# VH-VL binders against Cell division protein ZapC (zapC): the designs that were tried, part 10

Target 1, 184 residues: Cell division protein ZapC (zapC), of Idiomarina loihiensis (q5qx64)
Amino acid sequence: MESESHWLWLFNTESGKLSVKLSDTDVFDTPYKPSQLVNIHFNEQMMDIEDATTFQIVSETLEAYPADKMPCAPQNAALNATAWCRFGRPQMPQSWHFQKSDISEWPLERRLCELNSGFDQGLFLILDTDDEFATCLLLSEGMQLSAIKSLRQYHVIKVTLNRLLPATVDLALSAQSNWGQQLA
Below, E stands for the ipSAE of ESMFold2; O stands for the ipSAE of OpenDDE; V2 stands for 0.75 times the mean of E and O plus 0.25 times the DockQ between their complexes.

## First folded at step 4 (VH-VL)

Design t7 (from b6 with heavy chain S55R, light chain N92D; framework fv_barzolvolimab)
Fold by ESMFold2-Fast, scan of step 4:
Structure t7 (fold): chain C 184 residues (1-184), chain A 122 residues (1-122), chain B 107 residues (1-107)
Amino acid sequence: as target 1 above (184 residues)
Amino acid sequence: QVQLVQSGAEVKKPGASVKLSCKASGYTFTEYYINWVRQAPGKGLEWIARIYPGRGSTYYNEKFKGRATLTADKSTSTAYMQLSSLRSEDTAVYFCARDTPAYWLKGYFDYWGQGTTVTVSS
Amino acid sequence: DIVMTQSPSSLSASVGDRVTITCKASQGISSYVAWYQQKPGKAPKALIYSASTLQSGVPDRFTGSGSGTDFTLTISSLQPEDFADYFCQQHDSYPLTFGGGTKVEIK
């Protein structure tokens, strides 16, 4: 389906969350409520060319992985990633929840990472990096951070780059690479 | 609105060093990367390195590691590249170019400086 | 390093012609390809990113397509201001690499 040029951003009156109207009968709800988003003042707003491009590239990236090894549908993750990239408010780092990694430079071509809280290890999509932090969207169905805190699927967090672990799916596909061997 | 304005042409002797500047305006300088790319006469474009001015952190193409040094001055919104031990094959136009922290667009240069010609001759 | 092979190196065309330029990556790079236009004595200008998305302000006669290893830039009806050099670039991985360029000149 390549109809994103007609998709609309809106707030679902029933759920109170940011949503995408895909058609007059199909509405996709993001998990993002107004308190997680930048201050926005629209009732409906067309998805623009930049939004459509984010959706397409994220969908393509996730579709490159075997479906049975991914915890989410590529289109659903891509819609949530697009919503966060456009409207998500800046996150404060939460690095203290996660194990440090030994990787000193993260390869640009690795779009997925894992984070280990000690309670759980979750798969994330990287949305944004500067040279200190990564903004990561949870692809796993959930992730326990502590005895009293858990992340829901598609929750976005910010962590220092030294928390990023290679995604298991990437290691399976690229075991022969120097990057995969670095973690032996 | 977004502009990158580079310093003027330089003529250097082999073995010398050159320091080029790139002054940014029309956006928040500390929130975007600045890259350096060169183009030798009749040749293609070659990526040298990038800096994130907000952190002062750098990443270099291995070919230029040890000869190129990137810095940025946040107070003047100016990025610099120093290239040392100049050789005749360093004769080129040097461009600065902006890219974003957004992971899917990292390495895509939406705005470029006008270029600085560096000629290395005896 | 990813090698970007661009063809043709040069072509001659007339105003109104359809122009096609191709770019091949030495390994799969998904849609992480950009295209730039460069006029004599000027800096490159951004045209297309993510293989097919037009940079804001670029005329819609420019079209990008392809994914994986094979990419195409098309100008549907060449205008006088389109005579220039064109470069593809991969931004899948570091170091960033460019194609050798295509010179589009008057027939």
Scores: ipSAE 0.783, ipTM 0.892, lowest interface PAE 1.2, mean pLDDT 90

## First folded at step 5 (VH-VL)

Design k1 (from s21 with heavy chain A102K; framework fv_barzolvolimab; at its last look DockQ between E and O 0.22; V2 from the best seeds 0.00; counts 0 for: pae E 10.9 > 2, placed apart)
Fold by ESMFold2, look of step 5:
Structure k1 (fold): chain C 184 residues (1-184), chain A 122 residues (1-122), chain B 107 residues (1-107)
Amino acid sequence: as target 1 above (184 residues)
Amino acid sequence: QVQLVQSGAEVKKPGASVKLSCKASGYTFTEYYINWVRQAPGKGLEWIARIYPGSGSTYYNEKFKGRATLTADKSTSTAYMQLSSLRSEDTAVYFCARDTPKYWLKGWFDYWGQGTTVTVSS
Amino acid sequence: DIVMTQSPSSLSASVGDRVTITCKASQGISSYVAWYQQKPGKAPKALIYSASTLQSGVPDRFTGSGSGTDFTLTISSLQPEDFADYFCQQHNSYPLTFGGGTKVEIK
């Protein structure tokens, strides 16, 4: 894949489709509907330094996990996370879909979580947190939220912090941390 | 280039309030968290609070909750911290600092303001 | 609050020396520690985050290591511009907390 410095945002103003041009031959389509995005008024635009930084951080975070334990390619999740961080419309919380956790503290740097709807449990990337809420991007292939509603991969939902569960995936051995031990 | 320029030194009496400013330039102000940290003379660093200017969301160290108030003015790219009920123990250099880009709050600071000295004495 | 215990509080070294500074966290913080350099009368400057990731523009003579509770900052060959105060900081959870600092002085 080509350097982030050559990547372009593509926006089809007729269809409302947001994409990333990775090279002359490779275009990555995001799954977001126009109603989920802010108003976009360009046809194409170079990724800025902040976009490239977001992509790199998400890629590095997800690449620390063994590929066979992740439900997605890290680069695909990173492209969608970058797109959402730049163009995603602010969302109202939808915590009522999810069961409350019994966890009392959430580390700022714990960027993976799981949510449990009572119908399904999915792995999420945390894009943002504040005093009350977390904005979470679904990494799992899909997640049933209710009898009639589901969340698709890479789609984003906002929840109160007391819905977050620790992710059950383990870091790769070279990145693994241990309590009281100085091992990679 | 990224720059955080802070307001000038303040001398206050106990019980007063102070409002410090931090003018950001060289980046998109609404996409990064701003934190406030202080350093008493000859002492270490103490984190006070942070704000996300894009939404106005704040989080305070419990030691300062009720006394510290963070605000941000998006039109001037300026963050503010007000500290009320000042005591002699509040004498310190107060820094503003930029956190991680966008929603990737990692709680470490890549750019710092030059600091504002606040002196509280009778 | 997570207490960061930094040692030594002060050290004297010569140009070219290897310098090692340690921080111990009062509880596990994975790899979420940052290191800062601060010169007299100036704001801190970020050197390292996430225990071992070097900040852009920082010389590679600075290295960080550790996980869990025990962390180190190493300067492999001390330069004249490296005489300063150094602080660790955990960025695992609020409130963000700093070590007490280490003053690196010329011998």
Scores: ipSAE 0.006, ipTM 0.537, lowest interface PAE 10.9, mean pLDDT 85
Fold by OpenDDE, look of step 5:
Structure k1 (fold): chain C 184 residues (1-184), chain A 122 residues (1-122), chain B 107 residues (1-107)
Amino acid sequence: as target 1 above (184 residues)
Amino acid sequence: QVQLVQSGAEVKKPGASVKLSCKASGYTFTEYYINWVRQAPGKGLEWIARIYPGSGSTYYNEKFKGRATLTADKSTSTAYMQLSSLRSEDTAVYFCARDTPKYWLKGWFDYWGQGTTVTVSS
Amino acid sequence: DIVMTQSPSSLSASVGDRVTITCKASQGISSYVAWYQQKPGKAPKALIYSASTLQSGVPDRFTGSGSGTDFTLTISSLQPEDFADYFCQQHNSYPLTFGGGTKVEIK
């Protein structure tokens, strides 16, 4: 993993783009609009240690999954997640788009979830949770919410906990672990 | 400067209850978790529970469920832990500790109270 | 519950020595490990979180490393004020759990 010590947040007022300068020749653009962001009154600023740590931990979490089972590159997801954690505007809940689950509490170690709209099911990265809500970042390439509405990759949405489903990839990993333990 | 100041030492008999306090200052009380951790004499640390003062939400170690109760008073920026049905094994120093609400950085403690000694003896 | 096995339980060292403390998790916990220093009669002090991130105000002679199940705290050059107890802690999942501790004593 590349050192984050020299990474810079970039905000272009003209284009409205929030980006991460990874090197002199490598700049990553987030898909977020200015209206979705707060505290963006800068042209460039150094990424702080908290942001760097967030990026690292998210990247490591995502890299633990088989690449063929993930709908996105871990680095891209981690950069967008870090950007949202740093600059994302708090979202109003939009739980009505999704079907209810039997879950009332969400364990900390489950960093991924799925949501079902009745039209589609998407894989999400959890960015934040409390006793009532989860803020989720779409990892799937897209997700249909209705006949006329869809989410794009890396869209952030807030929902009640009772809409969260266990991620299929996590269930598979858990099954493998349990099987291994039973055989030992 | 962030500070957590805990109540004084307690001496209790088996079967009794104790209520400890932790007064927070130097930061927004409602925006951070308060955790309780204890340390028996000459032994390691054991996590008991956490509370989010902003909502009052609590999460308990199963070992202490039913015996430990966490509360928080926003008006005084004070967190409380009540432990009932005390046993000799509950003799320990009890710490309150602050935890960040940041989801991906959650679960470690950047600031601690000075600790409260609880002695349970016949 | 996740068990954190810390080693050694105690060690003797001199000022200027390189000191290494290890924690092994009973299962994979990514990089969710914190390290604390505790002096007699005092509360623990945070040194490292997320396995390798140095807490603000902590000297850079303290370094954390590791991922998965094996984690290490290293003091590159032991100072007189570093003689204390040290604890690891996993912050991957509830319940949060600590290692058994390591006492660093003067030789």
Scores: ipSAE 0.825, ipTM 0.924, lowest interface PAE 0.7, mean pLDDT 94
ESMFold2 (binder alone), look of step 5: mean pLDDT 93; pTM 0.945

Design k2 (from g2 with heavy chain A102K Y108W; framework fv_fasinumab; at its last look DockQ between E and O 0.54; V2 from the best seeds 0.00; counts 0 for: pae E 3.2 > 2)
Fold by ESMFold2, look of step 5:
Structure k2 (fold): chain C 184 residues (1-184), chain A 122 residues (1-122), chain B 107 residues (1-107)
Amino acid sequence: as target 1 above (184 residues)
Amino acid sequence: QVQLVQSGAEVKKPGASVKVSCKVSGYTFTEYYIHWVRQAPGKGLEWMGRIYPGSGSTYYAQKFQGRVTMTEDTSTDTAYMELTSLRSEDTAVYYCARDTPKYWLKGWFDYWGQGTLVTVSS
Amino acid sequence: DIQMTQSPSSLSASAGDRVTITCRASQGISSYLGWYQQKPGKAPKRLIYSASTLQSGVPSRFSGSGSGTEFTLTISSLQPEDLASYYCQQHNSYPLTFGQGTKVEIK
C-alpha cells in the first residue's frame, strides 16, 4: 500500500468545482456545490497523507462487502468521503427528516447505517460521530426525504444517533455466517 | 502544540481512591475524546474507557465498571479519572490519550499524556 | 472482545538487522490496526496507523503491512535508538485491545 498520495485536488475558482486528478487522463468530479464547501484558495494541491489514508481505509471497508450488495463503487464513495472530510462545510443536524430508533449506543465497528425518512430508506457511510450526532454520506443512488425533497448520492447529512438503523447488508452477512454453522 | 499534562504520582493504601487529572492545551478540548489507558509495572497496555468532554458522555471497559468514573471540567480543559476500592493490582502508570474525530480512525490515539504512577501499598 | 497476540514477546538483534514483529487478531479487523513504540520511561508514541501508514516524523526504516487478522511491523535496518517495546492495537471495536508487546534489544 502507498504511504504517500500522488493524486491532486483540483479546484476551479470560477465554477467552484472540486475534483481529484487521479492520473494524466483521469479526473474524478465531486458532486458538491461551492456553498457546501469551505473556502478553497488553490487551483491544485497535492493530497496529504491523511487524505490518502482516508481513501484507503474507506475503500477497504467497503470492498469487504459483496459488490452486488453495494449501490456504488467503493472507490467512488471513498473519493467523495475524502473530499468531504477535507473540504466539507460543517453541517447542522437535520434529524427531523428521519424516523426515530431505540438505539442506545452505536457499535464502533458499524461503519455503515441506514436512515428511514418514512418515504424511503437509504444506505449511508458514517464519516464522523460523537456521542450525540453522526455525519452520514449517502451511498444509495438517491433518497426521498419528504414529498418535495430528496437527498442525492454522496451528499452528506447530520443526524442524532437515535435515527441510525443497522445496515441491512450487515444483518444479511451475519445471517449468512450463522447459516453455514447450522448446515455443518 | 498539542499537550496532555497529567497530575503527579500518588501513593495509596488498599481500599482508597485516586483521581488523576489530564489538562489539555493546543486544541479544542470539547471536540476530541479522551481515553484512559494503564500499564502495570513490566506489563502491557490496558484500555480503561473514554469520555467525550463535549457532553461528559462516558464508556467504561467492563473490567472497571463500578470502580471507575471519568469526568471533565471544560472551564479548565481538564479530564479526570477516578478509580475507587484500590487493590495492589491497580499499581500502574495511568495515561490519558486523545482520540481522533474521524470514524474510521476512532480508537487510535494520536497524543498521550506523560503518565501518572499510582502505587497501592499497605 | 478481540484478542491481539504479538510474536515474538522479546528479541535481541544486531544493529543493521532486519526485524519483523507479527500481530494476530482473534477475528477480522480489516486495517483498523495501529502500532506504537514505547521507549523506556516514556509514554507510547504513534508509529503506524491503518496497518501501513507511517506517521509523520517516523523514520522510513519502519513499515507495516497486513489486513484482516495478520499484521507485521518491520524495521529494515535496526538502529540503537530503536530499543523499545512495540505494541499493536486494534481500533475496530470496543473494548480497544493491545497486543502484549514485543521488547526489542540490541546485542
Scores: ipSAE 0.434, ipTM 0.785, lowest interface PAE 3.2, mean pLDDT 88
Fold by OpenDDE, look of step 5:
Structure k2 (fold): chain C 184 residues (1-184), chain A 122 residues (1-122), chain B 107 residues (1-107)
Amino acid sequence: as target 1 above (184 residues)
Amino acid sequence: QVQLVQSGAEVKKPGASVKVSCKVSGYTFTEYYIHWVRQAPGKGLEWMGRIYPGSGSTYYAQKFQGRVTMTEDTSTDTAYMELTSLRSEDTAVYYCARDTPKYWLKGWFDYWGQGTLVTVSS
Amino acid sequence: DIQMTQSPSSLSASAGDRVTITCRASQGISSYLGWYQQKPGKAPKRLIYSASTLQSGVPSRFSGSGSGTEFTLTISSLQPEDLASYYCQQHNSYPLTFGQGTKVEIK
């Protein structure tokens, strides 16, 4: 992949779109609304080294999984994750949508998780955690939360740790290695 | 302006216990993990464990399980590390360190205490 | 546990020399690898994280590279003030583990 040092954040006040200019001919649009974002008072802004680092490490993490087991392209997920990490508005917890798990402590190396709403189960990328909550990015194409509510791909949601389930793809990797997930 | 200030040097007998303190300032104490790392004289760094202030959640390296206890006092923004059944091999400089606030950089220490020398001798 | 093997254990070089330190992980850790500098009698100082990202304020003569299991720290032009021990550390998973360190001496 080309150097991220020349990438630009773009925010269009008219359309309300946050985008990443990857090249002169390649622009990536995030699905996030202005109301979901903070510090977007710019038209163009250079991506800094922190953003580039975030993109890199997220991409590498996702690329470690078999492509046929992932519901999205690693690059798209990484760009959206980077965008949220930079501009995402802090979310209120919405744990009530999801069933409880038996997990009280989440291992650091598990960057993916699944959540079950009782209606559906989705694959998520963890963007942030503390001792109580996890902020998660939906990687699945969609997820039904209730009879009338669904999440779109790349939606960000905050939940308590006891709602997190191990990702099926991680369990598969762990079965192949007695030392847990290996990231190459 | 983040600072981690540790307690002074300690001299202990084998079998005794030591409790080292780490007072933090310049940030919200309950938003970052505090890690403990030790270094024997002329040797490398060894991770001991971490605590999340506020919740008190801990994770210890297996080598120290049963002998180490990490605690915190949120009223004074101070983390503590107690090591029991001290041996001569426990002679080392003990450091507290703050974890980064960035999730994808967890386990990366951005600020360190000045260190506390603990000498175990008969 | 993930073992970090660092090499060499020590080296002596002249000012202006190119210095390279290697760190090998017992299993894949992607880019979850950092480097610390520790000067004599001082606490370790953050140097590089995510394998290749230079910490703000660190001189540009320092650089990191690698991914997976093989990593390198490079000092393009060694300076007298670079006399220190250097440690790699994986932050992929608990328990966190360090390389055994590399002592860099200046001739």
Scores: ipSAE 0.745, ipTM 0.905, lowest interface PAE 0.9, mean pLDDT 93
ESMFold2 (binder alone), look of step 5: mean pLDDT 92; pTM 0.934

Design k3 (from s21 with heavy chain S55R K65Q A102K, light chain L96Y; framework fv_barzolvolimab; at its last look DockQ between E and O 0.08; V2 from the best seeds 0.00; counts 0 for: pae E 6.1 > 2, placed apart)
Fold by OpenDDE, look of step 5:
Structure k3 (fold): chain C 184 residues (1-184), chain A 122 residues (1-122), chain B 107 residues (1-107)
Amino acid sequence: as target 1 above (184 residues)
Amino acid sequence: QVQLVQSGAEVKKPGASVKLSCKASGYTFTEYYINWVRQAPGKGLEWIARIYPGRGSTYYNEKFQGRATLTADKSTSTAYMQLSSLRSEDTAVYFCARDTPKYWLKGWFDYWGQGTTVTVSS
Amino acid sequence: DIVMTQSPSSLSASVGDRVTITCKASQGISSYVAWYQQKPGKAPKALIYSASTLQSGVPDRFTGSGSGTDFTLTISSLQPEDFADYFCQQHNSYPYTFGGGTKVEIK
C-alpha cells in the first residue's frame, strides 16, 4: 500500500469536489457533495495522523476479505470512509427503508453489516456506531430502497441497530476459522 | 488541558459497597467514553466497564456484571463507579480513563485519573 | 475474551540500549493494539494506539509495529526516564484486555 505520509485533502470550490491527492500523478475523487460535508473551508490540507491511521485500519479490515467476495476495491472504500470520517455531515436516521433484524446489540469487532430494504440487500461498512444507531457506507455497487429510490456505491446512511444484519462475508470467515480450529 | 480527578482512598469490609468518583475537565464531558480499569497490587490491568455520559449508556465486563454500576452526572462532569459485594480480591487501585469518540480509533485510553486505592479487608 | 500474552515479564537494560517488548493476541485483532507506560504510584500513560500510531507528545524513540496477532513495542535508545512498566492492550473488542506487563529495569 502506498504511503499516506504526504497525502493531501483537496477541496475545489468551483467543482465542489473533495479529493485526496495521493501523489503528483494520482488524485482520488470522492463522490460526496458539498452539502454532505462540513469543515471544508480549505483548498488543500495535509492529512493528519488520525486520518492516516483511519485509512490504514479501514484498508486492513477490508483487505482481510477475499477480493472476489467484495464489491469494491479496498483502497477506494477506505479513502471514501476516511473522507467521511473527517468531513462527513452528521446524518438523520433513515431506518424506515430497511427491514428489522433480530439484533439488539452490535459487536464492536463487526465492521461490516448488511441491510435489507425488501427490494434489495446491500453490504455496508460501519463508519460509526453507538448504542442506538449505526452510520453505514454502502460498499455494494448499488442498492434499491424502493420502486423509485436507489442508493449509489459509497452512499452513507444512518440506521437504528435493529436494522443491521450480519455480513455474509463475515459469517463465512467465522465458519472457516472455527472449522480450522476444530481440525487443529 | 484534559484532567480526570478521582476521589480518595477507601477501606471497606468484605460484603460492603464502594462508590468512586471521577471528575472530568478540559473537554466536553458528554462526548467521550469514561472507562474504569483496576490494578491489583503488583498485577496487571483489568478493564471493568465503560459509560457514555451523553446518553448514560454502559457496557460491562461480564466478570463484573451485576456488581459494578456506572453512572455519570452531566451537571458536574463526574463519572461514578459503584462496586458491591466487595471481596478481598477487589483490593486494587481503580482508574478512570477517557476513550476517544472516533469509531475506528476508539478503545484505547488517552487520559487517566490518578487512581483510587480500594482496600478490602476483614 | 482475547488473551494478550506479553513478553518478557521483565528485562534489564542500560541507557542507550534498544529494547523490544512483544505482545501476542489469542486471535486476530487487526491493528487494534495500544501501549502504555506506567511508573510507580502513577497512572498509565498512553504511548501508542492502533498498533503503530504515536500518541501526541510521546518521543519518537517509541515505535509500535505489528498486525493480526503479533505486536511489538520498541524503544530505539533507552533513556533514564524510560525505566518503568509497560503494558499492551487490545482495543478490538469488548471486553478490552491487557497484557501482563513488562518491567524495564536498569542494568
Scores: ipSAE 0.902, ipTM 0.940, lowest interface PAE 0.5, mean pLDDT 95
Fold by ESMFold2, look of step 5:
Structure k3 (fold): chain C 184 residues (1-184), chain A 122 residues (1-122), chain B 107 residues (1-107)
Amino acid sequence: as target 1 above (184 residues)
Amino acid sequence: QVQLVQSGAEVKKPGASVKLSCKASGYTFTEYYINWVRQAPGKGLEWIARIYPGRGSTYYNEKFQGRATLTADKSTSTAYMQLSSLRSEDTAVYFCARDTPKYWLKGWFDYWGQGTTVTVSS
Amino acid sequence: DIVMTQSPSSLSASVGDRVTITCKASQGISSYVAWYQQKPGKAPKALIYSASTLQSGVPDRFTGSGSGTDFTLTISSLQPEDFADYFCQQHNSYPYTFGGGTKVEIK
């Protein structure tokens, strides 16, 4: 049975570049270095149904936000998120870059968060959470972490849950709901 | 070939406890969530809790918090649910079910155990 | 808790009929709906997840659709083995919740 996605994973074994072939003429390059990826043993492989489903859900989630509130094209973020979910190497936490919050629990349905380094505050897509950590993909165009370190768009960082801040775009929607509730 | 095999039927009195087992095979036990779901006679399905056997971390439906306890034995690939302070309303078939760890896809149950009937009566 | 309202509660159909079951969520859940088949005395069997993704080994006469709050399971040509209860389930947020079920009976 052929996958409903006609997209192919491409991996150049010499350069270590992971890409997605979207059509005969259209190739999307991921920004990940070989050290950030698991060992990949193919040159070309069909996206499986789970990859296609992940891409679809991430795209739909980001497309639900107004375009002027998103620092990236939803499809680009979804392609990179799908690539990381499939091929990203497990990361050690790097929570020390970020200011602590008072949040100790994070709802499953909250798919966006923000992190504050004291230098910048960036918008992130959550790729994974558990009872201790969140794995986050930067949606913002670059984020300074320290005087000498920056995080590039679509790159991934792992932090303890007490570094997560509610995304500003989600707070605006929550405040509207709370205001309507108080009128009742 | 994934399989979840559950322990046999139980008859209990109100106030007692029951401990149900769910033995997994055909996959890496520590890499998938195990969820517990019950179905009272002629009723719908109710989610109780889940455990991630790799780290032993649990999450409970608030309705069952304090009465349900999930554990897992990695050496035997067996998940357990203990339900204490049983009431007649706890009479149901209890299922264990497997859930993918993939964050954007998780929360649905691809393989189910056969169910264990628990009857609570005097 | 997210309430899943499933309709109809029962239906009667003939072999070969197209059957449609609807599930409505009390709030937006993106595409986080799964569908299960349950025969009497048996455990549920997964059919569809993420609204439209067909589980391996499930016949392609089963299709799922919808996003947001309104979801549909369709059986394009009912077979005798499809006599069962069907349940939707949201997998968007804890606690996971199920629809009340639809009993599909063969005429």
Scores: ipSAE 0.775, ipTM 0.879, lowest interface PAE 1.0, mean pLDDT 90
ESMFold2 (binder alone), look of step 5: mean pLDDT 93; pTM 0.944
ESMFold2, look of step 6: ipSAE 0.054; ipTM 0.652
ESMFold2 (binder alone), look of step 6: mean pLDDT 93; pTM 0.944
OpenDDE, look of step 6: ipSAE 0.851; ipTM 0.931

